# Designs tried in a protein design chat: VH-VL binders against q9vjs7. Part 15

Target 1, 121 residues: q9vjs7
Amino acid sequence: LRYSQGTGDENCETLKSEIHLIKEEFDELGRMQRTCNADVIVNKCEGLCNSQVQPSVITPTGFLKECYCCRESFLKEKVITLTHCYDPDGTRLTSPEMGSMDIRLREPTECKCFKCGDFTR

## First folded at step 4 (VH-VL)

Design v6 (framework fv_tezepelumab)
Fold by ESMFold2-Fast, scan of step 4:
Structure v6 (fold): chain C 121 residues (1-121), chain A 125 residues (1-125), chain B 108 residues (1-108)
Amino acid sequence: as target 1 above (121 residues)
Amino acid sequence: QMQLVESGGGVVQPGRSLRLSCAASGFTFSSYGMHWVRQAPGKGLEWVAVISYDGSNKHYADSVKGRFTITRDNSKNTLNLQMNSLRAEDTAVYYCARETYYDYVWESYEDFDYWGQGTMVTVSS
Amino acid sequence: SYVLTQPPSVSVAPGQTARITCGGNNIGSKSVHWYQQKPGQAPVLVVYYDSDRPSWIPERFSGSNSGNTATLTISRGEAGDEADYYCQVWDSSSDHYVFGGGTKLTVL
């Protein structure tokens, strides 16, 4: 038995992608302190996986849709530094403590075909 | 901060109904599947039900199928569990939980809870 | 129905490595998630997708998954690690999530 994974001629890869990240920071009273952004390179899963539809007496629609989507099978956490910070008035912040913001994100290190449209997406 | 808060638990007699709710905040609720998991006193975790991100697909544990209904309201960031025909063996703490799959999420240390704190359901005479 | 088997208890001395196993047919082809639960508290995700960790979980926690056994490894065990640990998978053949029976970790 395989985890919801097709085999054969599928093309599911881990690719580099450039994304624009924006993070707003608020103080304990809910007032905006700064907005930081950066263009960063992250891994993403991209590709095609086998899919099929077959009759089913169990599903409400009368069909069992077996779709496989290229998704993360392994994730890696990394720290990203947002290098363009601005105060609420749009003035660029340049001090060591306010001019950049570290955030954590997770990205795929391995991609595989998993069943899609069941309970995720 | 990501947070899940359950409500609606209580003491109810066998054969009655109860509705549990889970309020979600701090993440894009409409992008994730959601779960109900329960734990009877002194026992292990038992999965109850799951609902897809858009509410179109649902699955239930055999012990609750036909009696429980999982629903969600993405406009209000809420997950619900309608529990009908309750039995003594349904007595448990009920947790709502977010699926472990995700896209890119900004997280600060200590700001992530996959599970709510739980709400106690007691089915007794 | 798919079944995950865990030992009911594991004991280690402080500073020693604890290994908690999760047995299942061809579990190496599945993605395994691990949860820690302390008395009176909700479960906490400690390892996901076999070997990845949330950022708030120490590097002492690691996971592996191959063949018929997945393993949660806790290096340099400490009193704060005492808890029940559960493994979990999605079983696509039954469309069910499955939890192991749980392992109580005692740090002597």
Scores: ipSAE 0.005, ipTM 0.530, lowest interface PAE 10.1, mean pLDDT 78

Design v7 (framework fv_tezepelumab)
Fold by ESMFold2-Fast, scan of step 4:
Structure v7 (fold): chain C 121 residues (1-121), chain A 125 residues (1-125), chain B 108 residues (1-108)
Amino acid sequence: as target 1 above (121 residues)
Amino acid sequence: QMQLVESGGGVVQPGRSLRLSCAASGFTFSSYGMHWVRQAPGKGLEWVAVISYDGSNKHYADSVKGRFTITRDNSKNTLNLQMNSLRAEDTAVYYCARETYYDYVWTSYEDFDYWGQGTMVTVSS
Amino acid sequence: SYVLTQPPSVSVAPGQTARITCGGNNIGSKSVHWYQQKPGQAPVLVVYYDSDRPSWIPERFSGSNSGNTATLTISRGEAGDEADYYCQVWDSSSDHYVFGGGTKLTVL
């Protein structure tokens, strides 16, 4: 990833957000084994970045817009434990083996303004 | 019930093209990244390509870069692999597989928690 | 290009512990996932993120990852465990997904 950023007024930062997370687990035949959920606090990137427009002879509008988006510049792994697990019939699971599920999230630890679409083809 | 069903495999001559499809059901397809992984007869698993949940990011193994194109249609819950300029070494069972990713939260990539049954592609003269 | 190295085969007697290794440069800084594949079948995730396990996978399957070696441990080996086992990582520098060459587990 090449870093490109706009100039002028920018406000791109990491913020805490509370997310309700649900995960369904299936076996190798595609049969649901359980559904687990939890409310978790995660970081997110939020803010505004400058954008520019340039004259272009190859676009129908006569302009090529160069946009900058607030995105993660560094990610950190975080382990989340989902503690509200239910069987396929909706019965609460309480055993040590079935009553919780670990998942991993990657969350931003730093956010910066990058040129929109630099990472896509 | 979750399902991933591959189709489009067959026998094709070198230099020709083939299009594989993977039909997804039983989960919110538009929230998950999707992969193609292949396995030559009697050989190990080889990762081929990935596409992000919204189709905006794609990556390919070096052996297929420039020849294969991965796409998805979230309105139809389908994953596709367009294979051009096929070579004998592309002969393999092709699996589609999903990775853990949700569009409303930053989640892990990396593991393939569910796989389809595969479709056989044979490139021979 | 990142490379994962597995022994081509491992044999274990019934009821004994099998250990399948996955070698990689500084693999302990990565997350390792393990798949079981039986003949003619699709791979099945048995251990993810080094040591976590899907709830329907028996607890005798476990994993570890440190330094240059990750290990899948299968306790109390059973005939039904015979399969090819693959380790897998995500290489963040290339955005490539890398599989080991696979290990055939025989229980005899």
Scores: ipSAE 0.412, ipTM 0.751, lowest interface PAE 2.7, mean pLDDT 84

Design v8 (framework fv_tezepelumab)
Fold by ESMFold2-Fast, scan of step 4:
Structure v8 (fold): chain C 121 residues (1-121), chain A 125 residues (1-125), chain B 108 residues (1-108)
Amino acid sequence: as target 1 above (121 residues)
Amino acid sequence: QMQLVESGGGVVQPGRSLRLSCAASGFTFSSYGMHWVRQAPGKGLEWVAVISYDGSNKHYADSVKGRFTITRDNSKNTLNLQMNSLRAEDTAVYYCARETYYDYVWGDYEDFDYWGQGTMVTVSS
Amino acid sequence: SYVLTQPPSVSVAPGQTARITCGGNNIGSKSVHWYQQKPGQAPVLVVYYDSDRPSWIPERFSGSNSGNTATLTISRGEAGDEADYYCQVWDSSSDHYVFGGGTKLTVL
């Protein structure tokens, strides 16, 4: 199946995914200050894209495989809050300043099929 | 206590190879992306390479692409840089540094929150 | 390739405010991180994500980023602030990490 053909078999979309994040914070001397974690929902690109195989004198197999991968076409930055923070002794931190940690992450708001850049095998 | 200890530096002739290692301790090494950053004598900082937390993604500065290979062994908490076809321009102190972002969702590694003390590589004839 | 421009040196009188700039095309749309490097030592992160500061870094250190210029501000300058300062961004288009050329801060 060719990417240049208008087929209905292509499916590349933005999906929600739940991941578990852990972040350790250290002071200037390398001593652990706290560990924060959370289960967070983020967007990711998932799907199938058409691939094409054509004769090639360059590759050992005699064929060049052009792959199309589902990738982000537009990214958006967001802040994720890690809500479960613990001190080095394993004690839960609950203060406003120490009980949560913000991390910055970029996620796809749109996904499309782009050439993967994988020409061999 | 967090530690990053570089080793493997030395004096080497142009065209030869050298392998640098960085031993990590005191943090969950397998959860962080790792970088190599270098600094030529009397010059500024130059980013060299990055490897994701699980070793699946790697990126290199254009000046070293095709000559250097970054690898890691999470079971031994070690980061490595294999340097081939060394040039006089590669003479620098090489630092290993820890990335702040996890590569779990997106490898948009931005800042280096902890650095080793560096190891000196001198490429001379 | 993306380029960050810093002045080679900046001088400040004791107790006065030093401002170190980092120029880049549309740098205000990127996150800027700042490192301090004292002679013979490894760099230390002093400001991250434009204006955030590690808890052990004095509040005299602050940052801003808008348009084509990011700035590291060091208030009440003291001799211990003498160092080279580097700005850094991640260039999403190339997946490369870019450092500025560095600025030597002298307190005189």
Scores: ipSAE 0.063, ipTM 0.650, lowest interface PAE 6.2, mean pLDDT 82

Design v9 (framework fv_tezepelumab)
Fold by ESMFold2-Fast, scan of step 4:
Structure v9 (fold): chain C 121 residues (1-121), chain A 125 residues (1-125), chain B 108 residues (1-108)
Amino acid sequence: as target 1 above (121 residues)
Amino acid sequence: QMQLVESGGGVVQPGRSLRLSCAASGFTFSSYGMHWVRQAPGKGLEWVAVISYDGSNKHYADSVKGRFTITRDNSKNTLNLQMNSLRAEDTAVYYCARETYYDYVWGEYSDFDYWGQGTMVTVSS
Amino acid sequence: SYVLTQPPSVSVAPGQTARITCGGNNIGSKSVHWYQQKPGQAPVLVVYYDSDRPSWIPERFSGSNSGNTATLTISRGEAGDEADYYCQVWDSSSDHYVFGGGTKLTVL
């Protein structure tokens, strides 16, 4: 990954977003043990990055295009608690062990404009 | 009951192609990231590829990049691995496995909480 | 390029405690997951996020992770615990999922 250089009219930053997370837990026979969910605030990258198009003699189309996308520069792990757990019958679980589920999320701590790799456009 | 069932394995000559499929049932397939993990006979586990819940993001192990393509069809609850230019060192049992991913946030579990039974791919001349 | 190192084998007597290590540079800053694989079977998650267990995994299984070493601890070892055990992390620098080489546990 490579970020763009200089000062364009780009705007790539880390913003907060509220998402709904669910996680289903199964035993080794594939039988459902519980489903846990929560609404969580997480960081995401959002913004616009400049792109370039110039004539080229080595490309079949006659043009060389450089595309930049707003992506995570650094990620960090964050522990999130899923506070709404239910058994397979739909009954709310309230015990200390089964009533909540801790999960780890990876979220952006820094966003930058990088050359678009693995993006289909 | 949750199930992951792999298919498409077999014996193939070097340089040929194979397509593996994984049929998922008993959970909300469209909410989870999916992986392919392989294991050569008598050897350890090796991660191969991942695809996000909506198919927009994909990552590959260096050993298969450019040769393998991971795809999914959420309407059919199916995960696929297109394997091109197969080599002897690709001989392995291929497992599909479940992980979760949400939105643009790389909010996912690193754990592979459920695995299929695997399908054997043998690349031999 | 991140590498996880496990001993090839560990042996324990019935009823004794087995400890399987997973070495990695600054692994204590990562989340470690452990899988059990019995002959001819798919892997099964036994410990996740360093020390948590799926509800159906016996409490004899526990984990820790600090510095450069993560450890899977199996107390009161039983013949049914014989298996290969693998540690696994997500490597943020490469965006790859990395497995250790595996440890064969024998209960003698």
Scores: ipSAE 0.077, ipTM 0.675, lowest interface PAE 6.2, mean pLDDT 82

Design w1 (framework fv_tezepelumab)
Fold by ESMFold2-Fast, scan of step 4:
Structure w1 (fold): chain C 121 residues (1-121), chain A 124 residues (1-124), chain B 108 residues (1-108)
Amino acid sequence: as target 1 above (121 residues)
Amino acid sequence: QMQLVESGGGVVQPGRSLRLSCAASGFTFSSYGMHWVRQAPGKGLEWVAVIWYDGSDKHYADSVKGRFTITRDNSKNTLNLQMNSLRAEDTAVYYCARDRIYIFGVVTDAFDIWGQGTMVTVSS
Amino acid sequence: SYVLTQPPSVSVAPGQTARITCGGNNIGSKYVHWYQQKPGQAPVLVVYYDSDRPSWIPERFSGSNSGNTATLTISRGEAGDEADYYCQVWDSSSDHYVFGGGTKLTVL
């Protein structure tokens, strides 16, 4: 038996995850120039948020189900270098220009519970 | 060659359903988030829906929420849009588009590859 | 919902600089992407993350973003630049992707 002290025991945290990223590069005619990949560590939001059922005058049942998801409250831009580049024939590229590829992504620095946007899930 | 090819468009009556498909080739489909974007004749671009790289999360524009369902089959390199309860205002060219990288809640937001589009006309 | 405002049309003389604006509340805190669409064709990404350019896009295309206005700048305008241009952001509060209304660029 647990007492509710008003925290709801929500758990929404920024966690690190190692992923394998692959990016293909194409020329202006749509022909593949290279494929680059790397194993990289990125932040993700993971955790549980409370779901809520509210009275509603606009629904036939008189209630709306609203779900909360653990999502990014603050993001930072991160440049990731893909260090394993290959030409279309599978030959590894080693030049400074072609042997690596920088990509940008945003990753969470803080996670909080927000409405998911699709409360039927 | 990198390519997105939409299919399934056509002329349908209001209230009916239609299923669009998008076949991806030339890149690792399972590594990317995918979007549907539409454009009514003579109008601007309107975002419709997104699906995460692994299918674990989906979001919809308010105008289509509850009527449209986005799905993907990574084993077949295919993106789908099930459109139910179609309305005249859904008349548009529908594009599928690739998000640069969409991973575990991390979004890149730019649409770097687009299909040619498929026309959906809702009229009686 | 978050709204992006673009002028409906912009004209530029050949060889001169065109500037297309994208207005949004505190848009400088968001990343802005720009697309070019020619008649009967799918959109093409020309500028991303405010100011970065795909390698196949000419250096004449550049972008900036601060305060309430993002700007796409096309220097040395050419007839081939005639197109509709759209700005786009991700709005984290709604999980929505928002496009501006588009700007028709005429080179004359």
Scores: ipSAE 0.007, ipTM 0.572, lowest interface PAE 9.2, mean pLDDT 80

Design w10 (framework fv_tezepelumab)
Fold by ESMFold2-Fast, scan of step 4:
Structure w10 (fold): chain C 121 residues (1-121), chain A 124 residues (1-124), chain B 108 residues (1-108)
Amino acid sequence: as target 1 above (121 residues)
Amino acid sequence: QMQLVESGGGVVQPGRSLRLSCAASGFTFSSYGMHWVRQAPGKGLEWVAVIWYDGSDKHYADSVKGRFTITRDNSKNTLNLQMNSLRAEDTAVYYCARDRVYIFGDVEYAFDIWGQGTMVTVSS
Amino acid sequence: SYVLTQPPSVSVAPGQTARITCGGNNIGSKYVHWYQQKPGQAPVLVVYYDSDRPSWIPERFSGSNSGNTATLTISRGEAGDEADYYCQVWDSSSDHYVFGGGTKLTVL
């Protein structure tokens, strides 16, 4: 008995997504210094990967199940500037040193189908 | 300290309306998306609604869509849930919670701050 | 609609490792968050984005997420860990946040 291949064609791709990023900054004593935010466009992996069940003489069940997930195959670091900074009282900060915050994030530049459970995330 | 305090719960008859409020303090309310989550007595958590930081986008669970309206007033640090056409199935403790949309990067929170909840009982 | 499946209960002896699973179709492609709720209290975030931990949560809490199963692992269980645990994802196809049904952890 053969099982049908999964519910869709392989179409793992890198898509642009607009997200709202927020970062809270604390001093070395754990007290909040400021909160910064911005809407930014980042890449994400989205899509369907084939899963299959096939006959096997090696396994006790007589079948091998392979599952594939759409994940990052390559990440690049990106600096995002958060342009809306506020003090703990909710007052907008406008000075050059406090009015914006640069954060580093990693985003996918390539997405591929990997065996589910691989440590690539 | 950061906190959320819900109010407005009570006993109400089926078909009536009730308005819940959530007061935020200790953080910049206008920078965060906000959620309502409910929990029926003895049951699990059920997400109800979300509103974006500036009020520009809103989403609702299918069970409440068309009956509930989520709003916020950033000048007063307040989140609201207007509940219309209430049903017995809406009986629950209602929590407000802080969240944001995020994919990658140097951010640390999901639904990280929750209120204590307010009880809504819909019965005759 | 996306569905998350959790076992209704898990028991662990003091000092042993508890594992709470969260099943979902291709959940390994989503970010999973975990919440702890003690009786009469609001939920508390314990693990977010699959495996990250808030600074106020002990290191014995950890998470993993691959394939169709996400797992919350609590090492060296103690009486204070008794609670209901909920997994959660954002389902981008529906713009909905989905909670699992919850797992009651007992330490006996």
Scores: ipSAE 0.006, ipTM 0.559, lowest interface PAE 9.5, mean pLDDT 80

Design w11 (framework fv_tezepelumab)
Fold by ESMFold2-Fast, scan of step 4:
Structure w11 (fold): chain C 121 residues (1-121), chain A 124 residues (1-124), chain B 108 residues (1-108)
Amino acid sequence: as target 1 above (121 residues)
Amino acid sequence: QMQLVESGGGVVQPGRSLRLSCAASGFTFSSYGMHWVRQAPGKGLEWVAVIWYDGSDKHYADSVKGRFTITRDNSKNTLNLQMNSLRAEDTAVYYCARETYYEFGWSYEDFDYWGQGTMVTVSS
Amino acid sequence: SYVLTQPPSVSVAPGQTARITCGGNNIGSKYVHWYQQKPGQAPVLVVYYDSDRPSWIPERFSGSNSGNTATLTISRGEAGDEADYYCQVWDSSSDHYVFGGGTKLTVL
């Protein structure tokens, strides 16, 4: 029979988090043009997944370890407007063309337990 | 100011190896995904390889897969490309370029800043 | 593998509008980025995510993307616009970054 360890309750879910995003803009000579930032609410995957260890004759350690990680099973695009733009001297920019910057992000809409090291997203 | 400075290019015979480096300064290197893009003389741009901001994921163009290895050292703000089994078709200017990566694979997909490039010539 | 097609060259008279196309299967479902490259220089991002511009790029540079064709539009063309222009997408199915073959813009 098998010996198993580390099997527990699984809890893999999508949680909302507030993050601070920042983007720097440079010209072709590497000179700073502006820095834009914003605080935004995004989804992230958080939780624990089951894992276990089994005896094995074909592995170098004599054990086969199965590990599961909480990862994104589906991503959705989200457009974020960075509304706090500053010039290189730290002066707030307010014109329509300089005062904001759009960025595109992908956030998880569904999270599931996948075998660790299986990058299927 | 921000800088990306490539080095390590030169003339090399077919079948040999070269290691390219890109030194980054003036921005938080560890927050950006990094790319190598090449351009053969008189030809267009060709994407070569990418490495994620933390080094955890890498992807390669089919033409270099198995021969080239992309690495980074965030403590030294350095990007590297180890090129093995070089062919005449690998002759090109190699550019280092940056792409923003965020947690959970969020990225900008565009290359907002490029280095000046380093020339690699594979010939007998 | 995903392929982007650009015309090899486009000519425009000074003060007139140049249009550079980038063809790809269902390219309107992707985001297109455009780079300008002058001889002996590194590429420069001029339009990103179909229609956005870096703040220091003149507003006469614009972009659009729908169906199977993306277009870079340069209004009021001037001699300083002469360069090679490249379109680029990220192909999610292959996780590859794809460039078009490039278009040489001549202002005459």
Scores: ipSAE 0.354, ipTM 0.740, lowest interface PAE 3.3, mean pLDDT 84

Design w12 (framework fv_tezepelumab)
Fold by ESMFold2-Fast, scan of step 4:
Structure w12 (fold): chain C 121 residues (1-121), chain A 124 residues (1-124), chain B 108 residues (1-108)
Amino acid sequence: as target 1 above (121 residues)
Amino acid sequence: QMQLVESGGGVVQPGRSLRLSCAASGFTFSSYGMHWVRQAPGKGLEWVAVIWYDGSDKHYADSVKGRFTITRDNSKNTLNLQMNSLRAEDTAVYYCARETYYTLWGSYEDFDYWGQGTMVTVSS
Amino acid sequence: SYVLTQPPSVSVAPGQTARITCGGNNIGSKYVHWYQQKPGQAPVLVVYYDSDRPSWIPERFSGSNSGNTATLTISRGEAGDEADYYCQVWDSSSDHYVFGGGTKLTVL
């Protein structure tokens, strides 16, 4: 498992979110070959988890927060197709090979409450 | 052509501060998370810090947390690392690196492009 | 903190297959990325997400990841493959990016 410090909280869940993705493709010399984009729907973790605060002499605020954050407990890889591709001069690419770009995304399929990495997370 | 150019390195005494910059060009800087990775002379790579594409999230290695601050200015395509309370152990070449876009939600992220690095030497 | 273990060096004869291992507790549940660093140069991504490869990297480079060991395989070794190789993961429990200690590949 990715996370081993899970705690229970009934309000931590996966929700859908729409994001705008842009991928710039470069060759081995760093020269841009094309830019592709699309709007896609992906999962995100959202919810409320318990948190605690205790005094600390070494933190700037004088407190150390023991946070529990809604985080991914299981990720699933999926392939997204970016359908709006352009060459470096801004001309739309329409060929079957260059007019679209498949990319891999990781998204949560399960979310749980885990201790946060630090109190500002 | 994509470029990442580090600057600001040099020789400093222990306890002093230094600010590194990374100038990005040839790609849409505001769409990518950025990292600092260092390498001590003759040693391996050590991750230092990351900042998300919009500056909203930052993470640091335990060895630098509380001493180093990562920032970015998307209007100027610039990444910065403010290094305070420098120690001999901070002596290294510091690379800025672009994270591979489209790794989401706590997924594992790789570094698809790196600058040439800038040398920081902390000596008495 | 999570630790990745690599052999310090691996030697291969020209035309032979080199295998560089990256050991980590339950590393098969993570995604492993590999970087090549030639003397005096910045690292270059050669394999990502266990087994994917950038389009300009030769098909001689491949990767696998299972159980407690990830492996970078370089078939038909060439002098130009001499470099330090680093494996890397993201450790979700610490929210850190972790590199292995590096393996120096010599083609002799």
Scores: ipSAE 0.013, ipTM 0.641, lowest interface PAE 7.4, mean pLDDT 81

Design w13 (framework fv_tezepelumab)
Fold by ESMFold2-Fast, scan of step 4:
Structure w13 (fold): chain C 121 residues (1-121), chain A 124 residues (1-124), chain B 108 residues (1-108)
Amino acid sequence: as target 1 above (121 residues)
Amino acid sequence: QMQLVESGGGVVQPGRSLRLSCAASGFTFSSYGMHWVRQAPGKGLEWVAVIWYDGSDKHYADSVKGRFTITRDNSKNTLNLQMNSLRAEDTAVYYCARDEYYTIWGDYEYFDYWGQGTMVTVSS
Amino acid sequence: SYVLTQPPSVSVAPGQTARITCGGNNIGSKYVHWYQQKPGQAPVLVVYYDSDRPSWIPERFSGSNSGNTATLTISRGEAGDEADYYCQVWDSSSDHYVFGGGTKLTVL
């Protein structure tokens, strides 16, 4: 992170990222039932946020540096279908019930610059 | 079979430190987020801390923030909790638990498998 | 911080339906997960994402979540169902995991 007043402003945005997801399913005794995977596109927050230095009487150096980080301001639910499922022996599963697995995740739909080290995070 | 085995619990004096470990086996440890959840004697469950699958993000309960540090070693399939400045109210059984989500962009939601727990007693 | 409220105890006769509630502000906008804990044992997941069950959990366990109340329903209660039950959500505003206080189910 760097301060860039005069040549550029804060740039915090939602970007697409491709990730490889793998999910293992187990039974009550901890035995593997199947493994499912897929390549999926999800949103992520990326960008640079300005940091600032201001006089302070409470810090040992006499200055307080405020750091800003690009992070989610709003999340939305998304259902991802993992389409490549395999049994414990590595055999592809193709039945309607076992050949795919739905997982739920949340992804950012809005990103903003917030103070780094928020007490609630 | 999947196993989560906690260790490092014991009796300690207030103000001292203790390190808990959780040894994982039978699943791809490096693909899952991990939690510490505690339960004081005769009380309910209380979430303590989470660490993402790659160690890149961590979150703590307000009651332990600044005193406890969660870490993991994916090469050894081990989850750790460093507990500093222990207080009487930290007395509890500490459980290691596996998270449902393991992606860097997904929100962790629930605890699908739990270890047997290790007892930490803070007394004078 | 976000708070989940459960009744401290629920009693049901064998073969009857037990209903355990979990109250929270706008809890219907969140996903609720349920855990069963028997004395001296670690918790076990019984219902997740409001109404889904692990394959080894009997169909008589079910869940619902709407408005300000989520409910775990256990039909045809059995002695083996006696346990403490906890509801749980993830609170995105604080990045915290929140448990209810627990409900002791007695079958007698």
Scores: ipSAE 0.178, ipTM 0.670, lowest interface PAE 4.0, mean pLDDT 82

